# Ledger of designs, part 3: VHH binders against q989t9

Target 1, 279 residues: q989t9
Amino acid sequence: TTRILGVVQLDQRRLTDDLAVLAKSNFSSEYSDFACGRWEFCMLRNQSGKQEEQRVVVHETPALATPLGQSLPYLNELLDNHFDRDSIRYARIIRISENACIIPHRDYLELEGKFIRVHLVLDTNEKCSNTEENNIFHMGRGEIWFLDASLPHSAGCFSPTPRLHLVVDIEGTRSLEEVAINVEQPSARNATVDTRKEWTDETLESVLGFSEIISEANYREIVAILAKLHFFHKVHCVDMYGWLKEICRRRGEPALIEKANSLERFYLIDRAAGEVMTY

## First folded at step 19 (VHH)

Design z4
Fold by OpenDDE, fold request of step 22:
Structure z4 (fold): chain B 279 residues (1-279), chain A 121 residues (1-121)
Amino acid sequence: as target 1 above (279 residues)
Amino acid sequence: QVQLQESGGGLVQPGGSLRLSCAASGFTFSQYWMSWVRQAPGEGREWVSSISNRGTYTYYADSVKGRFTIARDNVKNTLYLLMDSLKSDDTAVYYCARGHSYGDRNYFDYWGQGTQVTVSS
């Protein structure tokens, strides 16, 4: 289950230097079909060590640093100090900008296998959140988290300051107890209080009101709106797909209904290797 | 500790009806999707139905669609399965599971002990 593996003490000065480099770096357009707003990533370690390799696949070799990864000495050091190099398959920076999120989804559906996906939190704030099913929680700075990415989940940032995580994909057969090394045990912490609004029938009807205006021209925008609601309302992160289907059903346009079904399938049920969602 | 306990199974004739119940404890029931899964003799587990955390959305396998109704009471922490027009092919152990399915993909993390449903003339 999703949990904290440990805590690291980050050198703010050194981190700032690396973050400055990242701020000037190009981020990948791969997996942009998962983005609602500015959800972006850049590759630091991958299978080939080539910067142009942006997609994730299951492979058996230790990850190699990309040119960008090599230009980030502190982040590289963090990877070397807190993870077994031979176990790493990928390392990426995930950046979520203001009012952006990743669409609720399940990982690994396109892969013949899975990774142990781990987050080292580099820069975050109180307006950034993760969701898993109907649970919302916050990953704190310096914390290392295992994320059970096989469950429906999302992440969002709703502040002017972007959230940056170092996401490490570990070979899937490894034990969770050995994934993070040279870490401190987390101190007793308060559980995240769910401050989201109660979901009501009135709220639902308001959402379903999109059926009056939904079209091919605004479909992506409406999806993005729906994808963000569970950060502020007590609903399951997959509920957006039910809403979308109902919205389209009420609209009565077969093409829109088909899109809704396709989105649900792609993000939650199944997708082929290399498949990209377009609509 | 998460606990799921099924009840309501039994012997019924074809065309008959049964209502299964699942009592849940050890977790916040209203935060989780719930499902029914069944296993017939000599066969693998088959997803039957799922219901969203508030009961707004329900899903059914094609084999039971139109005959079975899934429901829940979040105040009582109870999951239900109303089974009508039962057939011999519905004979199975029925399990309550935490989690849900959108059809061909299932992800559940806790199961009950199951309750036997036998449809026979």
Scores: ipSAE 0.000, ipTM 0.245, lowest interface PAE 14.0, mean pLDDT 92
Fold by ESMFold2, fold request of step 22:
Structure z4 (fold): chain B 279 residues (1-279), chain A 121 residues (1-121)
Amino acid sequence: as target 1 above (279 residues)
Amino acid sequence: QVQLQESGGGLVQPGGSLRLSCAASGFTFSQYWMSWVRQAPGEGREWVSSISNRGTYTYYADSVKGRFTIARDNVKNTLYLLMDSLKSDDTAVYYCARGHSYGDRNYFDYWGQGTQVTVSS
């Protein structure tokens, strides 16, 4: 189950120094077919230690630091101090900029196995959210979270200040209780309240009205609009795929209908290694 | 955790009617699309009908269109299938399923135990 594994006390000055290096660094657009807006990452540790290796695959060896990873002493200390080095398969910085999200999806569909995916939250604010199925929640600064990425989920930032997480993929056979090391117990949290608006028939009809204007030329933009609605309305994160299919059915164009089915398959059901979604 | 329990099946004459119910628990019912799926003896599962989370949109397989009506009550967390003008070909176990469908592609993550509908000929 998705949950906090522990809390780390972050050294603000050392973190700021490393984040300044990251701010000047090139971020990868690999996996850009999952991005709605500027969702991007950079590799700090991977299979080869080469900066050019930007795709995730299941492999059996401890991750090696990339040149960028080697240049970030505090983040390396966080990785070495709070995780078992031999269990790390990838470590990445994921940055979500204003009005961006990762499309609702399931991970691991293209892989022969799974990772234990963990987030250490470096910089965030109240306009940044994670979603999983029908739930919305906030990962707070300094928290280490296990995320069950095999469930439908998304993440977004709706603030001028980007969200930055250190995301670590750990060998999938590990016990979850062994993952976070040298951490403090999380304090008691009040129940998360879902302040999103109720979904109404009027709102649904507005959304389905895209059937009047959807085309090949604007398909990706309409998909991106649909992908963000669940951050503001009490709906399931995958409901956008049902809306898109109905929009395309009402439009009546076979190519658009086929595309809607392909999106749902690709993000939720099955994809091949290296397959990229084309709009 | 998610539980779906069907009821209302039985034996009915051709041309007759039945109302199936599915009680849902363990999730926020009003946030999910719901569907009915049936399985005749010796056959695979066949999608029958789907309804949106608010009940605004309904979809039917061609074989049941005009005869079956799907409905939901989000206060009672209950899904319904009103079946009219029943035919022998409608004999099947009917399952309540959580998920989306538009007729030719469907994705269901939880299923009920099923309720038997038999149309005697």
Scores: ipSAE 0.000, ipTM 0.163, lowest interface PAE 15.1, mean pLDDT 88

## First folded at step 23 (VHH)

Design ab1
Fold by ESMFold2, fold request of step 27:
Structure ab1 (fold): chain B 279 residues (1-279), chain A 121 residues (1-121)
Amino acid sequence: as target 1 above (279 residues)
Amino acid sequence: QVQLQESGGGLVQPGGSLRLSCAASGFTFSQYWMSWVRQAPGEGREWVSSISNRGTYTYYADSVKGRFTIARDNVKNTLYLLMDSLKSDDTAVYYCARGHSYERTKYFDYWGQGTQVTVSS
């Protein structure tokens, strides 16, 4: 289950130096079909060590640093000293900025295996959240989290300050106990309190009112609005797909209805290697 | 109180063997990677070997690979280093350390007092 594996003490000065390099770096447009706004990543380690290798696939060799990864001495130190170097298959920076999120989805649907996906939190704030099913939680600075990415989940940043996580894909058969190295054990945490607004019939009818204006021209924008609602209301992260289908049903356009079903399939049920979603 | 206490060092002839032990207490031993690090006279500390929490993964410096074997017993809370085919270059104080790092001793948060290994005729 999704949980903290350990806590690391981050050297703020050295981190700031590396983050300054990242701020000037090219981030990938790969996986932009998952982005609702500025959700971006850059590859620090991958199968080939080549910067242009931007998609993840299951493979069996220790990851090689990309040119960008080689230019980030503190992040390299964090990777080499808080994870087993030989177990790393990919390492990426994921940046979420300016009221953006990644659409609710399951990972690994297109792969013939899975990773152990972990996050080392580099920079965050109280307006940044992760969600999983009907739960919401905050990954704190310096924490290493295991994320069960096979469950429906999302992440968002609703702040002027970007959220940056070092996301590491670890060889998938490794025991979680052997993933994080040189960490402090996490302290007991208070039970998480979900302070999101209750979902009401009035709110639902307001959302379903998009049926009056949805079209091919604004479809992506409406999807992005729906994808963000679960960060602020007590609903399941995948409920947006039911709302979208009802919006399209009320609109009565067969092409829009088919597109809604395609989105749900792609993000929640199955997708082929290399398949992208357009909508 | 975290404590690491090495034993098993001594004088041995070239080509000989030794078994080092490190008794651990004051922490949950099975939750941590453990390492052996050595220091020859006048030299800095040199990483020798590491072993993961459950012993699944073991790593060795090139200078000892094929000759040394790291092991752990999580019931007895003991780390071992089995040293075979010893050479004069292996003469050093051997430290038990909690953690793992190829390059940076700061990532070892607890150290034993060390045990002397001397390889000479």
Scores: ipSAE 0.576, ipTM 0.849, lowest interface PAE 2.2, mean pLDDT 92
Fold by ESMFold2, fold request of step 27:
Structure ab1 (fold): chain B 279 residues (1-279), chain A 121 residues (1-121)
Amino acid sequence: as target 1 above (279 residues)
Amino acid sequence: QVQLQESGGGLVQPGGSLRLSCAASGFTFSQYWMSWVRQAPGEGREWVSSISNRGTYTYYADSVKGRFTIARDNVKNTLYLLMDSLKSDDTAVYYCARGHSYERTKYFDYWGQGTQVTVSS
């Protein structure tokens, strides 16, 4: 189960120095078919140590630092001292900028196995959220979280300040209790209250009204609108796919209907290694 | 309240063997990586070996690989270092420490008092 594994006290000055380097760095356009707005990443450790290796695959060797990763001494120290370096398969910075999210999806569908996906939260605020199935939650600064990425999930940022996480893919058979090292135990937290709006038939009818205007020219924009609704309403993160299919069915254009089915398949059900979604 | 107590040091001839023990109290032992760190006279501290929470993963400095074995007993809350084929260069005070780090001693938040190991003929 998705949960906190531990808490790290971050050195603000050293973190600020590394973030300044990242601000001048090129972020990858790989996986941009998952992005609704500016959701982007840069690779710090991977299989080859080469900066141009930007896709994740299952492999069995300790990750090697990329040139960018080598230039970030504090983040490198965090990786080496809060995780078992031999267990790391990938390490990335994921940045979500204002009003952006990653489309609701499942990970690992294209892989021969899975990872233990872990987030060390570097910079965030109260308008940044993660979602998983029907749930919404906030990963706090300095927390190390296990995320069960095989479940439908999403993440978004709805503030002017971007969200920055250090995301680490750990060898998939490792016990969760042996993942985080040199951490403080998390303190007791109050029960999370879901403050999102209740879903109503009127809201659903408004959403389905997109059937009157959806076209190839605005398809991606409408998908992005649908992808964000679950951050603000009490619905399942994958409900957007049912809405999109009904919108396209009402529109009655076969190409749009096929694309809606293809999106649901690609993000939730099955995709091949190297396959990308084209809108 | 966290306490680490080493024992088992002593004088031994080159090629000999020793077993060090570290009794842990004041914390949930099975939730932490544990390490051995040594300090030879006039030198800085040198990481020797680490073992994960459940004992699944063990790591050794190159200077001791194949000769030393780290182990833990989470029922008895005890950390061990089994040292074989001892050399004069192994002479040092050996510390039990909570945490893991190859090079940065600041990541060890609690230390024992140390036990002396002397390898001499």
Scores: ipSAE 0.564, ipTM 0.846, lowest interface PAE 2.3, mean pLDDT 92
Fold by ESMFold2, last read:
Structure ab1 (fold): chain B 279 residues (1-279), chain A 121 residues (1-121)
Amino acid sequence: as target 1 above (279 residues)
Amino acid sequence: QVQLQESGGGLVQPGGSLRLSCAASGFTFSQYWMSWVRQAPGEGREWVSSISNRGTYTYYADSVKGRFTIARDNVKNTLYLLMDSLKSDDTAVYYCARGHSYERTKYFDYWGQGTQVTVSS
């Protein structure tokens, strides 16, 4: 179950210094087919230690720092002292800004196994949220979270100020109870109150009105709009795929209908290693 | 109040053996990595060994690999260090510490009082 594993006290000055280096760094073009706007990542540790290795695969060796990772002394200290370094398979920075999200999806569909995926929250604000199925929640600064990435989920930041998470893929057979090291134990939290708007038939018909204008030329933009709605309405994060299919069915164009089915398959059901979605 | 109390130190001949114990109280022992750290006279503190929450993962400094064994008993809330083939260079005060770090003692948030191990003659 997706939950907090622990809390770390972040040294803000040292963090700011590393993030300034990161701000001038090149981000990966891999997985950009999952991005709805400025959802970006860069690799800090991977199998080879080479910066150009940007895709994750299941492998059995401790991760090696990339040149970028080596240039970030505080983030390296966080990785080495809050996780078992021998268990790390990948470490990445995920940055989301400017009203962007990652499309609702399931992870690990293209892999022969899975990771224990963990987020250490470096910087965030009240306009940033994670979603899982029909739930919405906020990962707070300094928290280490286990995320069950095999479930449908998404993340977004609806603010000019970026959200930055250190995402660590831990060898998948490790004991979850033993992943986070040198952490404060989580304190009691108030129950999350879901303040999103109720979904109405009127809102649905407005959304389905995209059938009047959807085309090859605007397909990706309409998908991005649909991908964001569940952050603001009490619906399941994957409901966008049903909306897209109905929009395309009403439009009646076979190529658009086929693409809607391909999107749902790719993000939720099945994809091959190395496969990318094209629009 | 977190408390860590070491015992089992003493004087031993080179090649001999000792078992150190650390009784833990004031926290949920099974939720934390635990370590042994030692300090020789006039020297800084040196990490010796660590063990994960449930004992699944153990790590040793190169200087003690093959000679020392870390263990824990989460029912008795006790950490152990079994030391075999002791050498004069192992002479130090041995501390029980909560946490894990190869090189940065600031990541150990609670420490015991230490127990003296002396290997001579």
Scores: ipSAE 0.541, ipTM 0.833, lowest interface PAE 2.4, mean pLDDT 92
Fold by ESMFold2, last read:
Structure ab1 (fold): chain B 279 residues (1-279), chain A 121 residues (1-121)
Amino acid sequence: as target 1 above (279 residues)
Amino acid sequence: QVQLQESGGGLVQPGGSLRLSCAASGFTFSQYWMSWVRQAPGEGREWVSSISNRGTYTYYADSVKGRFTIARDNVKNTLYLLMDSLKSDDTAVYYCARGHSYERTKYFDYWGQGTQVTVSS
């Protein structure tokens, strides 16, 4: 299950220096079909060590630093001293900013059992959340989290200040208790209280009213609106797919109905290697 | 009260063997990587070997690989270093340390008092 593996003490001055380099760096457009707004990443370690390698692909060798990764001394120290460097398959920065999220989805790398995905939280704020099924939670600064990406999940940042995580893919046969190194043990604390609004029939009918205006021209924007609602209302993160299907059914246009089914299949059920969703 | 106490050091001839032990107390031993670090006279500290929480992963400095074996007993809360084929340049104080790092001693948060190993003919 998704949980904290440990807590690290971050040197704020050294982190700020590395983050300043990242702020001026080119972020990848890969995986933009998952993005609802500014969800971005850059590759620090990968299979080849080449900056051009931007996709995560299952492989068996220790990751090599990219030119960008080589230029970030504090982040390299964090990777080398809080993880077993021989177990690292990828390391990336994921940045979410300006009221953005990643669409609710399942990851198939975790389902294959080949990688363990962990997050070291570099910078965050109270407007940033992770969701998993019907739950919402916050990953705090300095925490290392295991994420069970086989379950439907999402992440968002609803603040002008970006959320930055160091996301590390670890060789999947490693026991979770041996992933994080040189960490403080997490202490018991109160679970986050879910303060989202109750879902009402009136809210549902407002959402389904998009049937009056949905078209090929605005499909992606409507999907992005639906993808964000579960951060603010007590609903399951995948409920958006049921809403989209009903919106398209009420609209009655076969092409829109088929696209709704294709989105659900692609993000939740099955996708081919290299397949990209188009709207 | 975290405590690490080394034992088993001594004088040995080149080619000889020693077994170092480190008794750990005051923390949940099985939750931490453990390491051996050595310091020769007048030198800085040199990482020697590390072992993961459950003992699944072991790592060695190139200078000792094939000659030294790290082990742990999580029931007895004890870390071991079996040293074979000892050479004169293995002469050092050997420290038991909590943590793992190839080059940065700040990542070892607790240290034993050390045990002297002297390799001399």
Scores: ipSAE 0.559, ipTM 0.844, lowest interface PAE 2.3, mean pLDDT 90

